# Designs tried in a protein design chat: VHH binders against E3 ubiquitin-protein ligase MYLIP-A (mylipa). Part 41

Target 1, 279 residues: E3 ubiquitin-protein ligase MYLIP-A (mylipa), of Danio rerio (Zebrafish) (Brachydanio rerio) (q6tem9r1to279)
Amino acid sequence: MLCHVTRPDAVVMEIEVDAKANGEDCLNKVCRKLGIIEVDYFGLQFSGSKGENLWLNLRNRISQQMDNLTPCRLRLRVKFFVEPHLILQEQTRHLFFMHVKEDLHRGHLRMCSEQAQELSALLAQAEFGDYNQNTAKYWYTELCGSEPNQTTINSIIAKHKALEGLSQASVEYQALQLVSSLEHYGVEWHWARDAEAQRLAIGVGPEGIAICRDDFSLVNRISYPIIQIATQSGKSVYLTVTKESSDSVVLLFKLISNRAASGLYRAITETHAFYRCDT
Key: E = the ipSAE of ESMFold2; O = the ipSAE of OpenDDE; V2 = 0.75 times the mean of E and O plus 0.25 times the DockQ between their complexes.

## First folded at step 17 (VHH; framework vhh_7sr4_2)

Design y6 (from x2 with T96A; at its last look DockQ between E and O 0.89; V2 from the best seeds 0.00; counts 0 for: unsure alone 64.3 < 65)
Fold by OpenDDE, look of step 17:
Order: C-alpha cells, then sequence, then structure tokens
Structure y6 (fold): chain B 279 residues (1-279), chain A 123 residues (1-123)
C-alpha cells in the first residue's frame, strides 16, 4: 500500500507499507526517513468525508480507517506539543517549527504587535538568513492580517539585523520559545455545537480545554483536574466537570459526525494521558 | 449500565447462513454506531461490519456481498446476516458500540463489548 504523507512544509513523502499495516507502522517509517527518534510527539491526519481533520489511530490498520483510496493521503502533524527545551533532537524541533509556521500562517496563534515583530524577524532569519534588502521577507502582515506601517517595518528590520549570524536551528528554537508562550500553543481545535445548537470552537491543549464561540472568544476554560468523565455517544461528546460548589455539570458537544466526535473524545483523553504521564 | 448481548451463533456447513443478533441497553441506541467484530485465537479482533446512526454501512472486504448488517432502533438490536459462509469465517463474533467513557482520575477508558458468540463453519 502506498501512502502519500504530506509534511507541514507541503513536501510529500511516498511511504510504502504493507496492506495490513497499522498507523504506527507508517508513522515509524516517516520518522525514520526524517531521522526522528522522538516519534511520540507526532501523528498522522487524514480528511474525513465531511472535511474533518481526523487523527489516524496508530493501533489500527490503515486500510480499515480510510477509504480504499490509492494512494492513501496522510498529513504528518505534531500531536502533542511540548516546550522547546524538552525536545531533544534538532529534527524534531524543526518539524515543530514547520507545524507552528503553518499555524501562524493560518492565523491560529494570537500575539501582540511586539511579539509579531520579533517573530517576523526570527522567521525571516530562518528562511532567508542574514538581512538582505533584496531577499528579506517579513511575516508581520501574515501574522497580524494587516499591512505594517513603515515604523513597524523598520522595527522588524532592526530586529532581523540583530539576529545576524544565527543559524537556522538557533532561530527556530527561539521562535518556538516565543510561540510556546502564546495563548493556544499546542491547542487543537474542534468545531462543535452546544445543547442550544450554538457553534463552538473547542480547543484541546496541554493546559486543558478551551470553549470558544465561533469568533474564538472565550466562553469557558476547563483544566484537566476538574474534569471527571468524558463520554462519547454517537456524534456527541459529554464532559462531566466539577464546579466550585462541588457539584458536577455535564457539558454537551455535538459534532458533525461520529468520527469527529471520536476525534474530540480522543483528543481530550489522549492529551490528558500524555501530559499526565509527563508530570 | 451498558450491556451488549450477542446471540445466533453456532455450527454451520460451508455455504450455509446464520443470523446474529445483538441486544443493546444502557445507552441511546439510535444515536450510536453499532458494529460486529470477529476474532480468532491469537489474532487481532477485526471489524466485520458497522452501521451508523443514519443507516450507512461499512463492510470488510472479505465479507462484502455475503454479509449484511442492519439495525432495529425500536428493539435496540443490531443484526448480522451472514450468507455463503466459509470456513475462514470461523471466529468469535463480538458486538460493539461507539459508546465509550474515560475516567480522568483513573486514567481508564471503558469500551463496551458483548461476550461474543461462536461461529463455526465446518463440513
Amino acid sequence: as target 1 above (279 residues)
Amino acid sequence: EVKLVESGGGLVQPGGSLRLSCAASGFTFSDNTMGWYRQTPGKQRDLVADIDSEGSTNYADSVKGRFTISRDNTKNTVYLQMNSLKPEDTAVYYCATDYRTYYFDEGKETYYWGQGTQVTVSS
């Protein structure tokens, strides 16, 4: 079976696996090709029939999870984000960086103007090296969604010049340090509806669960210690949460498909399990 | 309490037919995907067929055209009609649902399976 695995930088890897191979087999091959030993941080995603981003179950056969499409199209993603200092391999950090860079480009991370300028400089150094008037590009517009004024541009240039001589690995690390301090670092988003059929963005991350409106305004933040039970039933995910009054409340999330619901459920439970073991 | 009870297994000759039933209780049956799995000793449990809440069905390649999964929401029962049975279909068949629970304090996940029903295809 042939799998096309797309990296965060849009490069497609051709991976051949056995017809009965499970997700882990494919991921291991991918990581080997990339020289990554720290496989536990990564996963493979595919698109559901309704456009859902779904994680491949690594324990199950690939052929049983995906339609008999040849080639099988997968995406390599960071599944569990950690602080940059915990990452041991440069190759691993680079993959983290590529994923974050893609997220930044998509506008998934929020930051202040100063942070955006610093990050723009770091990204420029990483991509183009030392400042050059002919080749230097800045990410401020992409990060903030607006064209920067000349003062801002000058600031970015100054910051970029200050990075002279730094290696790609160094600036990628610095960029990850900066991004890791931002809100929603490592958060995976899921679209759902509440009991009143309101659209919600459910963020699952290392710090807990963020419940946001469709405009990503925060409604509620739930830390893992106050969650008692997670239940999946069909297209629904239920969270039983402890209140300050010691009473419990059940939150309902309705998703577009059973697979999506499974995705949210697994995101919550696997994230909890992952970070619980690391602490 | 979630409970799944399989029935209908047995011994049949090659080319014969069996109909398995799974009675479910303890959850909203109509909202859940129901499935049949089979397992032989020493091997992995494999999906045979599943049916979602909307009636969409999925089959393993090895059983396509021979097996039919169906459900009756009024009876909270899922069925597996097995026709043209082959010796390689011999296994313990399990009923399953996508209903599952994770307990955070214990870090434990509970999946719900039936006890299984033996299907033996032999001359």
Scores: ipSAE 0.821, ipTM 0.906, lowest interface PAE 0.3, mean pLDDT 92
Fold by ESMFold2, look of step 17:
Parts: sequence; structure tokens; C-alpha cells
Structure y6 (fold): chain B 279 residues (1-279), chain A 123 residues (1-123)
Amino acid sequence: as target 1 above (279 residues)
Amino acid sequence: EVKLVESGGGLVQPGGSLRLSCAASGFTFSDNTMGWYRQTPGKQRDLVADIDSEGSTNYADSVKGRFTISRDNTKNTVYLQMNSLKPEDTAVYYCATDYRTYYFDEGKETYYWGQGTQVTVSS
């Protein structure tokens, strides 16, 4: 069967696999063509019939998971984020950077003005190279939510000029180091409702789970060490969490579909398992 | 305690039929997807069919048009009607549910399966 695999940089790859291939067969072929040996950070995503953003199960047959196989449409994405210094290959760092760049574009990784000035310069160097008055464009407003004044623009230009001669790979690494310090770096978002049917954004990241309102304002943060049990039952995910009082509390997240609930459950359990081994 | 009990397997001739049943307990059956998987020696378990809480079904290509999955929420039972059986359908058939549990201290995930029922298609 033919798979159209879209990379984080939007380039589409055509990958042919056996009709009975598992998800990992396709992922391995993609990574081999890209020269990536750090396969464990990546996965393949597809869209569900209710608009769900779903991870392909790598141990199961592709044909049993997809609604349309002619062609099978997949997205190569970073599944497990790590600190940039742990990434061995430049090619891997580039794909992390492109994934993170999409998160920045969506506004989920906003930062203070000083960080926004630094990152604006790094992004411009990566895209345009050395400062050039006629081509320099800066992504400040999307990074911090405020329009820059002339003093801020002049500061960004000075920072961009200071990057003269640095390669795209070098500044992408510096950008990743900056972004990795942000609160929601590497967080995977899932929509859910609580026991009172209020909309929640559930963020699953390297250190735990963020429970946010639908505007992404933080309600609670739960680290993995205080979680005892995760259960999926139908469209629901339950977490049993240890309180400060040493009592246990059960949290309920109701999702739009069984596949969405499986997605949240898998995000939590697989992220926990990955970072236990990766330390 | 989650419990899944299969029955209805056996030996049949090519072209024959069998009806598998799986009685479930220990979780809210009506809220969960139920499924049938099969395994031949030396191979991984493959999905045969599943049916979600709303009655929507999904089938492996190799069984479409021959097998029918159904459920009875009043008996907490899922069925697999297998018609036009072929030697290639010979396998141990397992009942499964999307109900699952992960224990963080052990890093252990529990998948709930039945013990399996043998289906053999031979003349």
C-alpha cells in the first residue's frame, strides 16, 4: 500500500509498505530515508472521523486503524520531546525545530518580551540568514502578544546582527534551547470535559499533566510521581492521584469519542513510560 | 475484576459457520468497545472485528462480508457470527475490550483478554 507521509516541514514523502504492514514498518522506512537513527522520538499521526488527531499504533496493522488506505495519509511528528542537548543528530533537531515552530505559530508558547526579542532574531537568522534590511521580518507579536515599538524593533535588529555568520543548524539549536525552557514545551494537548461537563484542555508533557480551561489558563498541574493509576473506560479517562493529605482523588476526563479517550490515555501512559527509560 | 469468557469455537468444514460468544463482567460493558482478535502459532494477534458502544463496527479486510460482530448490552455479551469459513480462518480467537488500566509504580499496563477459543477449519 502507498502512504503519503507529511513531514513537520510540510514536505510529503511517498512510502510503500506491505498490505499487512505494522505502523512501525512505515515509521522505520520514513526514518531510514531521512537518515534518522533516533526513531524513538517520533510517531505517525492521522485524522479520525470526528476530527481527532490520533497516533498510529506502531505495533498494530495500519489497515486496521485507518479509514482510507488509497492513499494512507499520515503525518510524521515528534511524539516524545527531550531537552535539545540529548538529541544526537542534526536532522533530528531540525524536525524538532519545525514541530516547535508550528506550536509557536499557534501561539501556545508565548514568552516575555526579552525572550521574544531573542527568538525573533534566531528565527530570522534561520529563515533569511544574516541581517538584511530588505528581507528581515520578525515574528515578535506572535511570540509575546504585543506589538513592538521602534526601540524593541531596534533591539531585535541588533540581536540579529550579532548572529552574523551562524549557520541555520546552529541557530535552530539555540532556538530549541530557548523554547525548551518554556512552560509548555513538548506538551501534547487534548480536549476533554470534566465531571461537570466543563471544557478542559489537558496537556500531557515530559514531567506530567497540565489541566487548563478552554483558554489554556492553568487550573492544576499533576506530576507523574503522584499519579497511581490511569484507566480508560469507553470515552472516559480516570486518574487516581495522591493528594497532599495522603488521600487519593479520582479525576475524570470525558472525551468526544473512544478513540480520543484512547489517545489521551496513551499519551499519558506512553509519555510516562518513555521518560522512565530515557533517564 | 474484569473477566471475559469466550465460547463457541470448534472444528468445522470449509464453508461452514460458527458463532462465538464472549460474556463480560467487571466493567461497564455498554460504555466500552468490544472486539475479537485471532492468533495463529508464531504470529501476532490480529484484529478481526470490533463494535463500539454506539454499535458501529469495523472489520478486517479478510473477513468483510463473511463475519458479523454484534452485542447484547442486556446480557453483557459480544458475538462473532462466522460464515463461509476458510482454512485461513483457523486460529485461536480472543475477546477483548478497550477498558484498560496502567499502574504507574510498576510501569505496567493491563490488557484484558479472554482465555481464547480454538477455531479449526479443515476437511
Scores: ipSAE 0.589, ipTM 0.801, lowest interface PAE 0.5, mean pLDDT 89
ESMFold2 (binder alone), look of step 17: mean pLDDT 79; pTM 0.777

Design y7 (from x2 with Y112V; at its last look DockQ between E and O 0.89; V2 from the best seeds 0.00; counts 0 for: unsure alone 62.3 < 65)
Fold by OpenDDE, look of step 17:
Structure y7 (fold): chain B 279 residues (1-279), chain A 123 residues (1-123)
Amino acid sequence: as target 1 above (279 residues)
Amino acid sequence: EVKLVESGGGLVQPGGSLRLSCAASGFTFSDNTMGWYRQTPGKQRDLVADIDSEGSTNYADSVKGRFTISRDNTKNTVYLQMNSLKPEDTAVYYCTTDYRTYYFDEGKETYVWGQGTQVTVSS
């Protein structure tokens, strides 16, 4: 079976696996090709029939999870984000960086103007090396959603110049350090509806669950310690949460598909399990 | 309480047919994916067939063309019609659904299964 695995930088890897191979087999081959030993941070995603992003179950056969489309199209993603200092391999960090860079372009990370300028400089150094007026590009517009004024551009240039001589690996590390301090670092987003059929963005991250409106305004933040139970039933995910009054409340999330619901459920439970064990 | 109860198993000769039923209660049946698994002693429980809430079906390769999974939402029941049975189909058949619970304090996950029904194909 042929799998096309797309990296965060849009490079497609051709991976051959056995017809009965499970997700882990494919991921291991991918990581091996990339020289990554720290496989536990990564996963493979595919698109569901309704356009939902789904994680491949690594324990199950690939052929049983995906339509018999040859080649099988998968995406290599970071599944569990950790602090950069915990990452041991440069190759792993690079993959984290690529993923974060993609997220930045998608506007998933919020930052202040100063952070955006610093990050723009770091990204420029990573991509183009030392400052050159002919080749230098900045991501301020992409990061902040507006075209920077000349003063801001000058600031970015100054910051970029200050990075002279730094290697790609070094600046990628610095970029990850910066991004890791931002809100929603490592958060995976799921679209759902609440009991009143209102659209919600559910963010699952290392610090807990963020419940946001469709405009990503925060409605509620739930830390893992106050979650008692998670239940999936069909298209629904239920969270039983402890209140300050010692009473419990059940939150309902309805998703577009059973698979999506499973995705949210697994995101919550696997994230909890992952970070619980690491502490 | 979520509950699944299987029935319809038994002894049948090779080439024969059986129809398994699974009655579900305690959850919104029409919204859930229903499935049949089978297990032999000492071996892993394997998927036989499942049917989602929209009626889409999936089958193990070993049973394609012989087994048919269906559901009746009015009766909260899922069925497995097994035709052209073979000795290798001998197993305990379990009904399941996409209802699962994770307990955060224990880090434990639980699934809902029926008690199982024995299917024996023998001459």
Scores: ipSAE 0.860, ipTM 0.935, lowest interface PAE 0.3, mean pLDDT 92
Fold by ESMFold2, look of step 17:
Structure y7 (fold): chain B 279 residues (1-279), chain A 123 residues (1-123)
Amino acid sequence: as target 1 above (279 residues)
Amino acid sequence: EVKLVESGGGLVQPGGSLRLSCAASGFTFSDNTMGWYRQTPGKQRDLVADIDSEGSTNYADSVKGRFTISRDNTKNTVYLQMNSLKPEDTAVYYCTTDYRTYYFDEGKETYVWGQGTQVTVSS
């Protein structure tokens, strides 16, 4: 069976696996070809028939999870984010960086003007190299939501010039260090509706769950210690959480499919398990 | 209380047929994926087939073309029609659903299974 695996840097890999291969067989082969030892941070995603973005279950046959197998189209993505200093391999850091860059583009990560100036310079050095007035482009508006004035642009240029001579790998690491301090670093987003059918963005991350409106404005933040149980039933995910009064309340999330609901449920439970063991 | 009750197992000759049934209660049956797993002594449970809330089916390679899963939402029942049975199909067959619970304090996940029904294919 032929799999087309798209990396976070948009490079497509052709991976041949047995017709009865499990998801982990494909992931291991991808990581081996990339020289990645740190396999546990990664997973493979695919699109469901209703447009869902789904994690391939690594223990189950690929052929029984996907609707289209000729070719099998998968995306290599970071599943579990950690602090950058814990990552051993430069190639792993590069893939983390590319995944984070997409999150920045989508507006999932918040930062102040000073951080946006610093990150703009790092991103430019990573993409274009040393400052060159003819080719330099800066991500600033995407990072903080405001257009830069000339003094801000001059500050970014000064920061970019200060990075002269630094390699792409070096500045990607510095960018990851900066981004790892931001709210929602390592957060995986799932779309759902509440009990009143209002659209929600559910962020599953290392510290817990963020409940946001569809514009990503925060409604509620739930840390793992206050969650008692998670239940999946059909297209629904329920969380039983402890209120401030020590009573409990049940939150409902309805998703577009059983597989999407399984995806949110597994994201919550597997993320909790991963970071609990990582402490 | 979520409950799954299997029936329809038995002894059959190679090439024969059986129909398994699973009656479900305690949840909204029509919203859930229902399925069948089987287990031989000393081995893990293997997926046989499942059927989602919209009727879309999925089968293990070893049973494709021989087994048919179906559901009746008015009776809260899922069926497995097994044709052209082989000795390798001998197992305990378990009904399953996509109803599950994770307990954060223990890190423990629980699933709902029926008690199982024995299918034996032999001369």
Scores: ipSAE 0.582, ipTM 0.794, lowest interface PAE 0.5, mean pLDDT 88
ESMFold2 (binder alone), look of step 17: mean pLDDT 77; pTM 0.763

Design y8 (from x2 with T96V; at its last look DockQ between E and O 0.85; V2 from the best seeds 0.73)
Fold by ESMFold2, look of step 17:
Structure y8 (fold): chain B 279 residues (1-279), chain A 123 residues (1-123)
Amino acid sequence: as target 1 above (279 residues)
Amino acid sequence: EVKLVESGGGLVQPGGSLRLSCAASGFTFSDNTMGWYRQTPGKQRDLVADIDSEGSTNYADSVKGRFTISRDNTKNTVYLQMNSLKPEDTAVYYCVTDYRTYYFDEGKETYYWGQGTQVTVSS
């Protein structure tokens, strides 16, 4: 079968795999073509029939997971983020950088004005090269939520000029180092509704679960030690949480489909299992 | 306690039919996907069919057109009608649900399977 695999930088790759291929067969071919040894950071996503964003199970046949196979449309994404200094290959760092750029564009990562000025310059150097007043364009509003005034723009320009001569790879690494210090680096976001049908963004990360409004403003933060049980039942995910008073409460997250609920359930349980071994 | 209890297995000649049933309890049956897996000796369990809470079905290619999955939410029961049986269909058939539980203090998941029912297709 033919797979169209879209990279984080929007480049589409055509990958041919056997009709009975597992997800890992496709991922390995993608990584070989890209020269990537560090395969374990990556996964393949696809869209469900209700618009869900789903991870392809790498150990199961592609044909048993997809609604449409002609062609099989997949997205190469970073599944497991690590600190940038642990990444060995420039190609891997580039894909991490492109994934992070999309998260920044979508508003999943926010920072203070000073960090936004620094990152704006790094992004511009990576995309456009050395400062040129005719071509320079800066992300800033996407990074901190306010439009820049001329003083801020001049500061960004000065920082961009200071990056003159630095390679794309060098500034992408510096950008990743900056972004890796942010609160939500490596957080996987899921859309859900609570018991009152209010839309929520559920962030699953190394420290626990962030419950946010649809603009990503924090409503509540739940650390893994206070969670007793996660249950998936159909389109719903339940968390039984112990309060400081020793009482238990059950939180409900309802998702658009069974597969979306499985995705949230898996994100929570797999992340907890991974970081449990690091204590 | 979540329980899945299969029935309806047996010995049948090639070309014959069987109807498997799985009675479920301990969770909200109508909210959950129910399904059937089968296992031949020395091999992994393979998906046969599933049916979601809205009635949408999915089948393995090897059984399409021969097997039909259905559910009765008033009886908390899922069925697998197996027609035109072949020797290759010989296996233990397991009822499954997408209902699952993870216990954080143990760091372990619980998946819920039935005990299995043997289907044997031979002359």
Scores: ipSAE 0.565, ipTM 0.747, lowest interface PAE 0.6, mean pLDDT 89
Fold by OpenDDE, look of step 17:
Structure y8 (fold): chain B 279 residues (1-279), chain A 123 residues (1-123)
Amino acid sequence: as target 1 above (279 residues)
Amino acid sequence: EVKLVESGGGLVQPGGSLRLSCAASGFTFSDNTMGWYRQTPGKQRDLVADIDSEGSTNYADSVKGRFTISRDNTKNTVYLQMNSLKPEDTAVYYCVTDYRTYYFDEGKETYYWGQGTQVTVSS
């Protein structure tokens, strides 16, 4: 079976696996090709029939999870984000950086103007090296969604010049340090509806679950220690949460498909399991 | 309490037919995907067929055209009609649902499976 695995930088890898191979087999081959030993941080995603981003179950056969389309199209993604200092390999950090860079382009990370300028300079150094008027590109517009004024551009240039001589690895690390301090670092988002059919963005991250409106305004933040039970039933995910009064409340999230519900459920439970063991 | 009880297994000759039933209780049956898995000793449990809440069905390639999964929501029962049975279909068949729970304090996940029903295809 042929798998096309797309990296965060849009490069496509051709991976051959057995017809009965499971997700882990494919991921291991991918990581091996990339020289990555720290495989536990990564996963493979595919698109569901309704456009859902779904994680491949690494324990199950690939052929049972995806339509028998050859080639099988997968995406290599970071599944569990950690602090940059915990990452041991440069190759691993680079993949983290590529993923974050893609997220930045998608507008998934919020930051202040100063942070955006600093990050823009770091990204420029990483991509182009030392400042050059002919080749330098700044990411402020991509990060903030608006064209920066000349003062801002000058600030970015100054910051970029200050990075002179720094290697790609160094600036990528610094960039990861910066983004790791941001509110939505490592958060995976899921679209759902509540009991009143209101659209919600559910963020699953290292620190807990964020419940946001469709405009990503925060409704509720739930830390893992106060969650008692997670339940999946069909297209629904239930969270039983402890209140300050020692009473419990059940939160309902309805998703577009059973697979999506499974995705949210697994995101919550696997994230909890991952960080519980590592902390 | 979630409970899945399989029935209908047995011994049949090649080319014969069996109909498996799974009676479910303890959850909203109509909202859940129901499925059948099978397992032989020493091998991995494999999906045979599943049916979602909307009636959409999925089959393993090895059983397509021979097996039919269906459900009756009024009876909270899922069925597997197995026709043209082959010796390679011999296995323990398990009923499964996508209903599952995770307990955070224990870090434990609970899946719900039936006890299984033996299907043996032999001359």
Scores: ipSAE 0.828, ipTM 0.912, lowest interface PAE 0.3, mean pLDDT 92
ESMFold2 (binder alone), look of step 17: mean pLDDT 80; pTM 0.795

## First folded at step 19 (VHH; framework vhh_7sr4_2)

Design z1 (from y3 with Y103T K108T; at its last look DockQ between E and O 0.86; V2 from the best seeds 0.79)
Fold by OpenDDE, look of step 19:
Structure z1 (fold): chain B 279 residues (1-279), chain A 123 residues (1-123)
Amino acid sequence: as target 1 above (279 residues)
Amino acid sequence: EVKLVESGGGLVQPGGSLRLSCAASGFTFSDNTMSWYRQTPGKQRDLVADIDSEGSTKYADSVKGRFTISRDNTKNTVYLQMNSLKPEDTAVYYCTTDYRTYTFDEGTETYYWGQGTQVTVSS
């Protein structure tokens, strides 16, 4: 079977796999082509029938997970974000960088003005090299969603000039360092509703679970050590959490589909498993 | 406690029919997708059919047009009507649901399956 795997930089890779191949087979082939050894950081996503982003289960057959297989459309993404210094390969860091860059363009990263300016300069250096008035491009507008004022532009220019002589790899590393310092670094977001049918953004990350309102204002933060049990049942995900009083509470998240619920459940459990082993 | 109990398996001749049943308990049946899998010794367990909470069905290509999955929420039971059976359909058939639990302290996941029912298609 033929899979079209889209990279974060929008390049599409054609990957042929066996009709009975599992997700891991495809991912391995993708990473091999990219020269990536650190495969564990990555995953493949596809779109569900309701538009939900779903991670491919790497252990299961691709054909059993996707509704449309001709062609099988997948997206290569970082599944588990780690600190840049833990990344061994430049190729891996580059892919991290591309993913982050894409997230920036989508407006998924929040940062202060100063950080945005610094990141813009780093992105410009990465893309175009040393500052050139005629060729330099900045991503402040993409970050903020509006055209920056002249003062901001001048600030970005100054910061870009300060990066003179730095290699692409170096500035990508710095960019990742900056992004890794942000509050929601490595957090995967899932839309859900609570028991009262209120819309929530559920962030699953290395440090635990963030429960936010639809505007991403924080309602609750749950660290992994206080979570006792995660349960998926149909479209619902339940978290049994230990309270300060030593009692337990069950949090209910209702998702748009069973697959989405499975996605959240898997995100929670796989993230916990991944980072548990690293500590 | 989640419990799944399959029944209805047996020996049948090629071209024959069987109807499998899976009685479920311990969870809200009407909210869950129910699935039939089958497995032969030494082989991977494969999806045969599933039916979601809304009644939408999915079938493996090998059984399309021959097998029908259905559910009765009042009885907490899912069925698999198997017609035009072939020797290749010989397997242990298992019932499962999209209900699973993960215990954080142990880092263990629990899936729920029935004990299975043997289906043998032979002349």
Scores: ipSAE 0.860, ipTM 0.933, lowest interface PAE 0.3, mean pLDDT 93
Fold by ESMFold2, look of step 19:
Structure z1 (fold): chain B 279 residues (1-279), chain A 123 residues (1-123)
Amino acid sequence: as target 1 above (279 residues)
Amino acid sequence: EVKLVESGGGLVQPGGSLRLSCAASGFTFSDNTMSWYRQTPGKQRDLVADIDSEGSTKYADSVKGRFTISRDNTKNTVYLQMNSLKPEDTAVYYCTTDYRTYTFDEGTETYYWGQGTQVTVSS
């Protein structure tokens, strides 16, 4: 079968795999074509029939997971984020950067004015090269949530000029280092509802789970050590959590579909497994 | 404790019929997808049919029109009616569910399967 695999930079790769191929067969071919040895950080995503954003299960046949196979449409994404200095290959760091750049564009990460100024300069250097007043374009408003005044614009320009001569790879690395310090770096978001049907944003990250309201304001943060069991039952995900009193409590998350519930369940369990063993 | 117990297997002549049952306990049966898989020696378990909580069904191509999956939520039981049986249908048939658990202390995921029931179709 033919897979159209979209990279984080929107470039589409055509990958042929056997009709009975597992997800990992496709991922390995994609990574080989890209020269990526560090395959473990990556996965393939697809869209469910209800608009779900789902990870292809690498151990299972592609044909049994996808609604449409002509062509099989997949997205190459970073599945497990790590600190940039742990990445061995420049190409891997480039893919991390492209993924992060897309997330920044969508407004999923916010930062203070100082960081937004610095990152604005780095992104401009990466995209356009050395400062040029005719081409300079900065993402400050998107990064900080407020429009820059002239003092801020001048500061960004000064920072951009200071990057003169730096390669794209160098400034991408610096950008990743800056973004990796942000609170939600490496967090995967899932929409769910509680038992009263209140909408929740569930963030699954390296250290645990953030339970947020629909405006992303934090309600509770649960570290992996206090979680005893995760359960998927149909469209529901349950977490059995230890209280300080040694009692346990069960948290319920209801999702739009069985596939969405599977997605949240796997995000939690696979992230826990990855970072538990990675150290 | 999650339990899945299959029954109804046996020896039958080609063209015959059998009805398999799987009694389930230890989870909310009505909320979960129930599935039948089958396995011949030396091969992987293959999906035969599933039925979701709304009653929607899916079948392997090799059994469409011959097998019917159904459920009785009052008895926590899923059934597989197998008609027009062929020698190729000979296998151990397993019941399973999409209900699953992960234990953080061990880092272990558990899927729940029955012990299986043998179906043999011989000429």
Scores: ipSAE 0.687, ipTM 0.832, lowest interface PAE 0.4, mean pLDDT 90
ESMFold2 (binder alone), look of step 19: mean pLDDT 86; pTM 0.845

